# VH-VL binders against q9vpl3, part 393

Target 1, 224 residues: q9vpl3
Amino acid sequence: RGKINIQRPKAPHYERARVVAVTQPKYPELPKAKSCFKTRAERTQQQQENPYNEIIAREVRNWLDHSRLVAFFHLSSITADDIFRVRVQLHKQNLHLKSYGSKIIEQAVKNTRYEAIVPLFHSNHCIVFSPDPEKTAALLRIVRRVPQMVLLGGIVEETMLSRNQLVAYAQMPGLHAVQAQLVQTLSQAPGHLIQQLQAHQNSFVQVLDVHAKNQMNEETPKST
Key: E = the ipSAE of ESMFold2; O = the ipSAE of OpenDDE; V2 = 0.75 times the mean of E and O plus 0.25 times the DockQ between their complexes.

## First folded at step 13 (VH-VL)

Design W51 (framework fv_imvotamab_arm2; at its last look DockQ between E and O 0.23; V2 from the best seeds 0.00; counts 0 for: placed apart)
Fold by ESMFold2, look of step 13:
Structure W51 (fold): chain C 224 residues (1-224), chain A 121 residues (1-121), chain B 112 residues (1-112)
Amino acid sequence: as target 1 above (224 residues)
Amino acid sequence: EVQLVQSGAEVKKPGESLKISCKGSGYTFTSYDIGWVRQMPGKGLEWMGIISPYFGETRYSPSFQGQVTISADKSITTAYLQWSSLKASDTAMYYCARDEGIWDSYYFDLWGQGTLVTVSS
Amino acid sequence: DIVMTQTPLSSPVTLGQPASISCRSSQSLLHTDGYTYLSWLQQRPGQPPRLLIYEISNRFSGVPDRFSGSGAGTDFTLKISRVEAEDVGVYYCMQATQFPLTFGGGTKVEIK
């Protein structure tokens, strides 16, 4: 008689509670207010009056400087339950979902190489940061079930990528091996780079020399 | 090098306990779930269960619920499959395999070399 | 449990000729999220299984393009366009749309 009543009705509620208890200490950032529920004037005034805007802008700079993967999304309306589940999926993969006001983003990237991202933040948005660019494929696999998050583009290894470029990057096999090869190449760069430049330079000179001879004197001479 | 390395072959008698291991290397261990798959001699593959080291959560196939224990130790990046009392029918090859477990979907993109367990009277 | 049925059980194939392996599930593998979690594995003699194809038709990294997957719903096919000696082994379909995860019974590809 009490057998059914003592059972928990749904596992998702308990799964959510268990995850919250484990993951909450890793999420110290302040979520921003949703812009679509406030007037434009209220949003700008509230942001200007917040004494922590400069501190939050510093936090954004720190994330941008220390993340080898940054992805920008347009965020449509999403329930708190759904965004929580997305955040958990992302966090397991060392992917960190954040939202910041557009004025804070503007302050954070002013006079930096990332100023070009500011227009992305004039609409409702979210950002995913990670130190692990090899997690780009995992990111895309997570968000494909989340139509409320529309990929706009990203930054990988300090390079701005469009949506299509980021998708192509995620499909590259041996992503970790490519990154390791880059570091190894730079470590041995003086000799290797000189050899490669000399080879390309010699090839270019040979092409020019053939064209100059053909235009001035004669076609190619006979050879073995 | 990204790999799953399993413990060596075991020869046991019925009634003995056994714990075999699967050590993950070269990747972030907690980003992946670890599944265990049995292959009886000359037979196909059977999924036994899966553990998420990130959550500390384990799920078992109904056929193996209560028959084995799956566990993990994050500090040494190792998953385990354990029997409290082996039966002759437990003679099989046992594989571990990993997957990110994104939205509880699994492809098992990396497999261990297998651990042969022989249980004979 | 979703039952996965593979045919044929054994597929002797002349080297360089195509092979086709079918897998049928007892119910649709289309998940409510719109994706189908059907994979193909290869197990060469004496080796662990290896992922070939995920989500019906996506080749895993390092898998030759002679392997292709197709299908929908309950009916799926793995094709090898030109069988090579290294392709000898047992091929399994696997579904992850619903727990418990289940495998097909396997199809042995061998050179005749």
Scores: ipSAE 0.716, ipTM 0.868, lowest interface PAE 0.8, mean pLDDT 80
Fold by OpenDDE, look of step 13:
Structure W51 (fold): chain C 224 residues (1-224), chain A 121 residues (1-121), chain B 112 residues (1-112)
Amino acid sequence: as target 1 above (224 residues)
Amino acid sequence: EVQLVQSGAEVKKPGESLKISCKGSGYTFTSYDIGWVRQMPGKGLEWMGIISPYFGETRYSPSFQGQVTISADKSITTAYLQWSSLKASDTAMYYCARDEGIWDSYYFDLWGQGTLVTVSS
Amino acid sequence: DIVMTQTPLSSPVTLGQPASISCRSSQSLLHTDGYTYLSWLQQRPGQPPRLLIYEISNRFSGVPDRFSGSGAGTDFTLKISRVEAEDVGVYYCMQATQFPLTFGGGTKVEIK
């Protein structure tokens, strides 16, 4: 099995590429060609009404509703051992890796605000959930070493983000860090102003002192 | 605020025991590993060891193996470095540092202010 | 143990001029996972070390753009495009490809 170059991943499979394209911001440009490619999901759509699926669908909804960070990945052929390793790394960061069938996802998000994610589940996929959006950077650092996991997009703070937007988001300083920096900057501003205002006064006093000293030296008669 | 706060400076005699602390705050303590680095006066940095509070694993540099004990209490988000018997040669600044602990990557993104340990007769 | 050798030991630099620090490892720092775990740290006088660069060339958050890292295998370089007064201190390379982690001997950057 050829060493997967994790630094230069091979071009994604055409299906993966298609899914990535779907996660891109939809600009009102009329799609020129409806590529009639039946997704694997469309091929397997035998709707077996399984009560078990409803239970799992509720679980999925619960994860979605309680997560501030949700990331969607295409999952290529990966061993159970590798998945376990990834899961451990993610768990250490309070990230939860889950995998659900496309039908379950469809059922879970039907008539909800999450319905837009359905097109992402055309192949084998996994989802990472987190209550902390600040873990986005950690997530990306973990998955970059897992070539079998391809980021498709995600939801951060109830906003759907493309792959590129997620990457950009991860590169931004955390909100708290930015706030702290702002507070620090604001706290320094008055001090600087006071220093500047006092600088002129201090300089004036120094000049006066020098002048006074010079006058005193001139008035001391050289007692010959 | 995300920070590592270390215990204060220590002045000890040879043969005495010592335990210094490094408290993490502002982040999930178990998500990161804590390394200890020694810096002798006027010298460079020396990696002593690292502890993973999440896994409960500790690794030592061969040079420090058996010489010190690294431990952590995740309940109070504190890591420790301890000596059973100090030597004059242990006089140094000791830093704790946070490691991201993702896969096999080890880089220290957050550092404590350091603890100066002076061992003199 | 991997030995990290830094050159020069001291680098006097004029303000606004570039500085370059070299770090050589006794063996390749390319890890089996395909990454190279070389980092650069800055230690200002009287302060703890600060992370500048990780994995050869990645600037850590808050690190100015004037700092850049490059290299491969056994040879690595930290560059400061325009040295500022605040850049005075000792710089260390660190390898984390193999245990034990090891530091270079340090390079002292001073203003002429």
Scores: ipSAE 0.722, ipTM 0.869, lowest interface PAE 0.8, mean pLDDT 88
ESMFold2 (binder alone), look of step 13: mean pLDDT 92; pTM 0.946

Design W52 (framework fv_imvotamab_arm2; at its last look DockQ between E and O 0.24; V2 from the best seeds 0.56)
Fold by OpenDDE, look of step 13:
Structure W52 (fold): chain C 224 residues (1-224), chain A 121 residues (1-121), chain B 112 residues (1-112)
Amino acid sequence: as target 1 above (224 residues)
Amino acid sequence: EVQLVQSGAEVKKPGESLKISCKGSGYTFTSYDIGWVRQMPGKGLEWMGIISPYEGETRYSPSFQGQVTISADKSITTAYLQWSSLKASDTAMYYCARDEGIWDSYYFDLWGQGTLVTVSS
Amino acid sequence: DIVMTQTPLSSPVTLGQPASISCRSSQSLLHTDGYTYLSWLQQRPGQPPRLLIYEISNRFSGVPDRFSGSGAGTDFTLKISRVEAEDVGVYYCMQATQFPLTFGGGTKVEIK
C-alpha cells in the first residue's frame, strides 16, 4: 500500500499554470434560470418536504428504536473501498454501518428522545447500529484500525454516552461475565467459612489430644 | 455462558477414521473463526488450521494440509476436525479455539476443554 | 514459516518475585497493516491454554495486572511482576502475522 504522499502537490511552475489556465475549457454560463436562484433556505425547505426524506427518516427512527447500541462517528476522507472493508468487518459482528444526511437525521429525531444527537451531525458522519450492547468492544477494536472514523459518542441501552464513557463501557466485563464472577465468589465463600470453622475445631481437638497424651504419660508409674 | 465444548476422549486403532467436534454456545457462532491446535503428550502447541464459518473458508498449516479436514456446521454452531486414516503419531490432545476474526488479527480468546485422541495398535 | 524461540525453557521463581520470559521471532512480526500480531498464552497443568496478552501488550479481559507484555519487531517479553502460586504453568508466545500461525516452544514457570 503506497505511502499516501499527503504532500501538497507543489504548485505548478508559473508557466505551466498559465498554460493550464488558458487551456481550461470555457464552459458557457448556464442560463441563470430564475429557478437557479433559489436561496439555500428554499432549497433546504424543499428537501425537507421530499416524501423520500420522510421514508428515510422513518428508517432511521426504526434503527434507533431497535438498537441497543448506537455509535456516532465523524467520517473523514475515506475511499469507497475502505468503507466497504469496514462494513464487511462490522457486518461479521452484526454491526450495521449507515450514513445519513444531517437533515434526514434532524427530521428523524425531531420531538423524540434522540433529539440530543443532532449537534453531532454537522459534518460527514456515519452511524453504527447493533441490537447487542456486548458488541461495543468489538466495534471499538474494528474502528481503531480505521483512522478516518472518529468516535464522537453513542447510545447504549437508552443511555447517551460520551466518547470516553463508551470506551470505559467497552472495557467492562460483560454482564454475564460479571455474574459468573459473582457466582464464583459466592460459591467460594461457604467453603472458606467451613474451612475456618473446621480449623478451629481441629486445633481444639489437637490440643485435647496432646493434653490426654500428657496425662497418660504422667499416670504410667515407672515400674522400678 | 460463552463456551466451546468439545467431544469426549477417543481411543482408536491405526487406519481408523475419526471426527471430533467443537460446539460453540453463548455467542454468535458466525462472528468468530475456529482454530484447531494439537498438543502432543508433553509437547508444545501446534496450530493445525482455522475455519471461518461466516466466509466458509478454511486454512491449514502446511504440516497438516491433506492430513486432516476442518469443517463447520453453522446451523448447529459446531466445528469439526476429522481424519480419514489415523496414525499412531496422531496421539495428542486437540483443542479448538475461538478467534475474534477482526481484520487480519488472529488471537484465540476462548478455548475448548480439549479432546484426547489415543491411537494404539 | 516464522520460527518462534522462547527463553528460558524453564523458569523457577520464588513466590512474590518477578518473572520474565523472552520470545524471539525469525522475522519481523510487524504486519503490513501496522499491527504486530503477537500473543501470549498461559497453560496451567491439566487445563487448556488461556489468552493473556494480544498484540504485544494488550491484556485480555480478566487477566491480572501483574502480567505485562512488551517488545517490537522480533523481540518480545512477557513479565510477571509478582508470581503467585496460580501462575504455575507453561507459557507460549504465538505469532499470527503470517500463515501458518506458529507457537513458541513454551516456558515452564515453576515455584521454587
Scores: ipSAE 0.630, ipTM 0.825, lowest interface PAE 0.9, mean pLDDT 88
Fold by ESMFold2, look of step 13:
Structure W52 (fold): chain C 224 residues (1-224), chain A 121 residues (1-121), chain B 112 residues (1-112)
Amino acid sequence: as target 1 above (224 residues)
Amino acid sequence: EVQLVQSGAEVKKPGESLKISCKGSGYTFTSYDIGWVRQMPGKGLEWMGIISPYEGETRYSPSFQGQVTISADKSITTAYLQWSSLKASDTAMYYCARDEGIWDSYYFDLWGQGTLVTVSS
Amino acid sequence: DIVMTQTPLSSPVTLGQPASISCRSSQSLLHTDGYTYLSWLQQRPGQPPRLLIYEISNRFSGVPDRFSGSGAGTDFTLKISRVEAEDVGVYYCMQATQFPLTFGGGTKVEIK
């Protein structure tokens, strides 16, 4: 559907269903005489679960579908000033810091390959999304000054990686760096080409090893 | 094809204005700060200043504050170094270089080819 | 401003032999975050500088492993284990621990 609100809605301080119904936009106003046996909490919970939870869950799915890099962090106590500074550093690198409730995450990834991430959201957390997997090194460089953000693992190119695998991935050259180095080397010395191709093949093999989830796609280079 | 391409060599007279350019391509321009470095003939490197195109913020070396203007136009992924009135002592090679500028730390992983500016009467 | 002093000014070296370049800062380059923002650049004749080493000892992508960096505090060293003809040029240290960014005066490595 159209625009959805990805921010966590503020918890209402009141449980009066009549006030909540009046403030909700675009829903038909029907009489509520149908369910006099339901408690106030059940009615509020049902209403709250159905419309806004699914809208936010759709936004999480949208982030997951459009992000080639997703990183999961445990978040310790941190000041609003510090987390804002971190968000600004991340956003400059096209890295988007988000947090969602565990139930919303569970709804978002239900019946998907990503169901395994749900336990990460039972405690304080944050997620970083990006369309740019080459920004993994920048992400790690940003968070190394932020001890309150503890890396748990991530998803790169739809492959789940542990913390150590993600760190190893960040230390490998990207395709663009490999391509630029190959062109420069071909112009300079033939002997360097052989050594450089061997090193980059070893890097790609290591990346495939960290993708040990049987992720079969076009990332595999031609075998030599 | 990640590169910084600088404008061509310039020959000027004292008192003239000049604006030289540094165009970034093949990467997200606003994710990187652009620094300017002067190298006078036969001499070492001098940091002149840096701009973050993300927010347009600039910082200058004290030696160059008020002497040059650093700017950027993120719509065409280009940074600029500008003099309102050139002096013969401005004769030098000028380089641009980029860095992510994470937490104001820099190591400048990519450099332009340089722009030679010659100021003589 | 942090002053960066390099020695030697010139280092003639026989091909295949080691070279060692020293850089000394006027104050500690250890940042309060626990990292030291000391880099080494190479400028071949007629070319722009290129990054070799960042954060004292980390080789930048594509830099041969014959280049290594070490040091702490105010004293830093770049070593070339086996000098090759392509290593001729001027080497600069640079600090980014605090503004303004400052460079050493350069060390010319040349083949004798």
Scores: ipSAE 0.717, ipTM 0.867, lowest interface PAE 0.8, mean pLDDT 80
ESMFold2 (binder alone), look of step 13: mean pLDDT 91; pTM 0.939

Design W53 (framework fv_imvotamab_arm2; at its last look DockQ between E and O 0.10; V2 from the best seeds 0.00; counts 0 for: pae O 7.1 > 2, placed apart)
Fold by OpenDDE, look of step 13:
Structure W53 (fold): chain C 224 residues (1-224), chain A 121 residues (1-121), chain B 112 residues (1-112)
Amino acid sequence: as target 1 above (224 residues)
Amino acid sequence: EVQLVQSGAEVKKPGESLKISCKGSGYTFTSYDIGWVRQMPGKGLEWMGIISPYSGYTRYSPSFQGQVTISADKSITTAYLQWSSLKASDTAMYYCARDEGIWDSYYFDLWGQGTLVTVSS
Amino acid sequence: DIVMTQTPLSSPVTLGQPASISCRSSQSLLHTDGYTYLSWLQQRPGQPPRLLIYEISNRFSGVPDRFSGSGAGTDFTLKISRVEAEDVGVYYCMQATQFPLTFGGGTKVEIK
């Protein structure tokens, strides 16, 4: 499945974009794959017991099991084009936007550790999956520009997080950065200790030197 | 490890051609644009241009348009900056940088170590 | 082209004291999408530039909290609450609202 050409570098300023648009060859529009978010009506119609539901449920389980970052969103009135745009942006960050019916989700998570997510799927929802929890900040940065996507919560490293907790998590430095900082801090500690230990010794030596000098001055007989 | 590694320092004469390289590793090379930045000795940063390795699409600063060529070989995850005819004024440090921007933004989060180009008679 | 003007050119600072750098653009950096694409970069001596802040006030990953960005429209500020020895270097603002991308002239932060 060919990587979607997202026209990088990013679109020029609208004035330049117009010129570029006129000069670009017109290629026939590829049929927009209807595979995106089904309307509520379409989703309701598919909720009939279809043998395919089990297959899809397995897929959902697979995504959940292999994702270290899972975010749940409520979708308000959003166009297919807007969803597509968001999907492309997310994909660039190795974030995978998926939408499943509530029944499928229920089936997928039944008797699993993920059963608590079922209440989140009573309306139009979508899920973003990622193998990399470090992409949480990127995810939030992308979706903040999409008012139709409302963050409900998520799962990060097997821990269920509220919306606020997820936002807080995104603001934290990455694990490697924190580790690096820790190492740096630890590396500085011995130096400081040595300096402190040496400071006392140096002070003592200075006091002794002063004392020795004073004694030498007292022992020098004034040769009258 | 995610990194950009640039080719070594170059010493050239005026009129000579030069092509320097920037190799990306540790990430999907075709998913990120690569920008080039010039820094003349003791001077500030100058944006030269940017390339999308996936499509090969390039944009140049007007100041550098026609003066340099930016290219990429996605098969070896390498971007290039080249001159057909060097000038003494091309003496500078050249950096490649990865764009991590989303939507219409450009943020250079990853930088190469730089390539020093010296052009002297 | 958008011209970015930084002030001061040099900022000698005592360790532990705050520093402030200003960046002014020749036109508004507010993009049509509603965002302002201003970033701050740090370049330590002998090193390549490093991203500090993007979109005026967002700290990049791994950047200490002593760095903060603010501003709107044409006037932007980078603040260092407590300057450390490792903060010595040249700081640049960059606009990416319009092509070509342009940098400020740089501000050199030094320890007194």
Scores: ipSAE 0.021, ipTM 0.527, lowest interface PAE 7.1, mean pLDDT 85
Fold by ESMFold2, look of step 13:
Structure W53 (fold): chain C 224 residues (1-224), chain A 121 residues (1-121), chain B 112 residues (1-112)
Amino acid sequence: as target 1 above (224 residues)
Amino acid sequence: EVQLVQSGAEVKKPGESLKISCKGSGYTFTSYDIGWVRQMPGKGLEWMGIISPYSGYTRYSPSFQGQVTISADKSITTAYLQWSSLKASDTAMYYCARDEGIWDSYYFDLWGQGTLVTVSS
Amino acid sequence: DIVMTQTPLSSPVTLGQPASISCRSSQSLLHTDGYTYLSWLQQRPGQPPRLLIYEISNRFSGVPDRFSGSGAGTDFTLKISRVEAEDVGVYYCMQATQFPLTFGGGTKVEIK
């Protein structure tokens, strides 16, 4: 990688060490035991009491509560080096790439309006959180060169958006207040998006990406 | 207001050291790289190098490698360009410019006002 | 290093008429990621440069509609559909497809 300046080549190992340090896990406490002990497990895959799962679920809940931007992606096969480079690109823009097990997501969204997102995590996935909804454009610019991450949709200012709505939000010029107002008018029920993703995992994400690209280039013809 | 404000004009003699500054305001400083560009009197633009205040990563044009030092102090949102020993040929206008540096792609969406450096005996 | 060659060196234009500036690179600016990192800058007299166009044809925020960019590979064009008095200055192309970043030599646009 001589003349081409891709962020990983020629970078000292310090860059990777910094990212690892920022993402260190925090598991400060083991919660009190629950009444699930003494059950004979008969290969039923029952959820056992696991205090680390509840700690991680609270972490996810905190991310959801404190992020004005949340984006959901299908994640296909990607090397450890490539995902590390993506994480560094995202983190620089205050965009935080996370992956959690579906059971942890279920625990995290329990008793919240976001329970509808659980089906998105049946397949391999990742989530990007940020307190900065104005970073949606940067997010899309980063992932456009990461074909392994296919945008499914997101949440902006506590409003669920489809892929096309999120792309439209990112393209709006002007002040943050103007973008927030337009998000209100673009809000739609997310139920059909989630159901489509569950029905056709691989094919569905490809179709959405192609349709969004065509709509971005075309811009509905409007002449008066 | 989002801006890059550079330090004032400098008149120096050959052999003197100099450190000029570029202060970013109104935006998240560590989300952007800072590039330095030289414009010699009556000439075009020359890219000198960049720094990412996020990581401290620097990259220099081969023409300027070893001739200048680029640094940043993210606690005061300021980038620096410095010479240990100025030459008369360093007489030029120096601009700082920012870019998100996504995948090391740069288009520099904001420029400082410039710092004129004059080096003469 | 990628050499960027601009033509013409000077472009005197009648007010209200179009102007066209060419930029040619010594090698393709198509990056291995599929994107082309070619931008256009304007430097008005006594001012710092400012961004007009990025990634060949994307107009930066606040740049008037009369500016447009086109091209591919090694051959790129900036067009001003109707030149106004405020468009006087030097225009530079810049590539960021590979390090080191390089600029064209500039094209001076002036009113006849």
Scores: ipSAE 0.639, ipTM 0.818, lowest interface PAE 1.0, mean pLDDT 80
ESMFold2 (binder alone), look of step 13: mean pLDDT 92; pTM 0.947

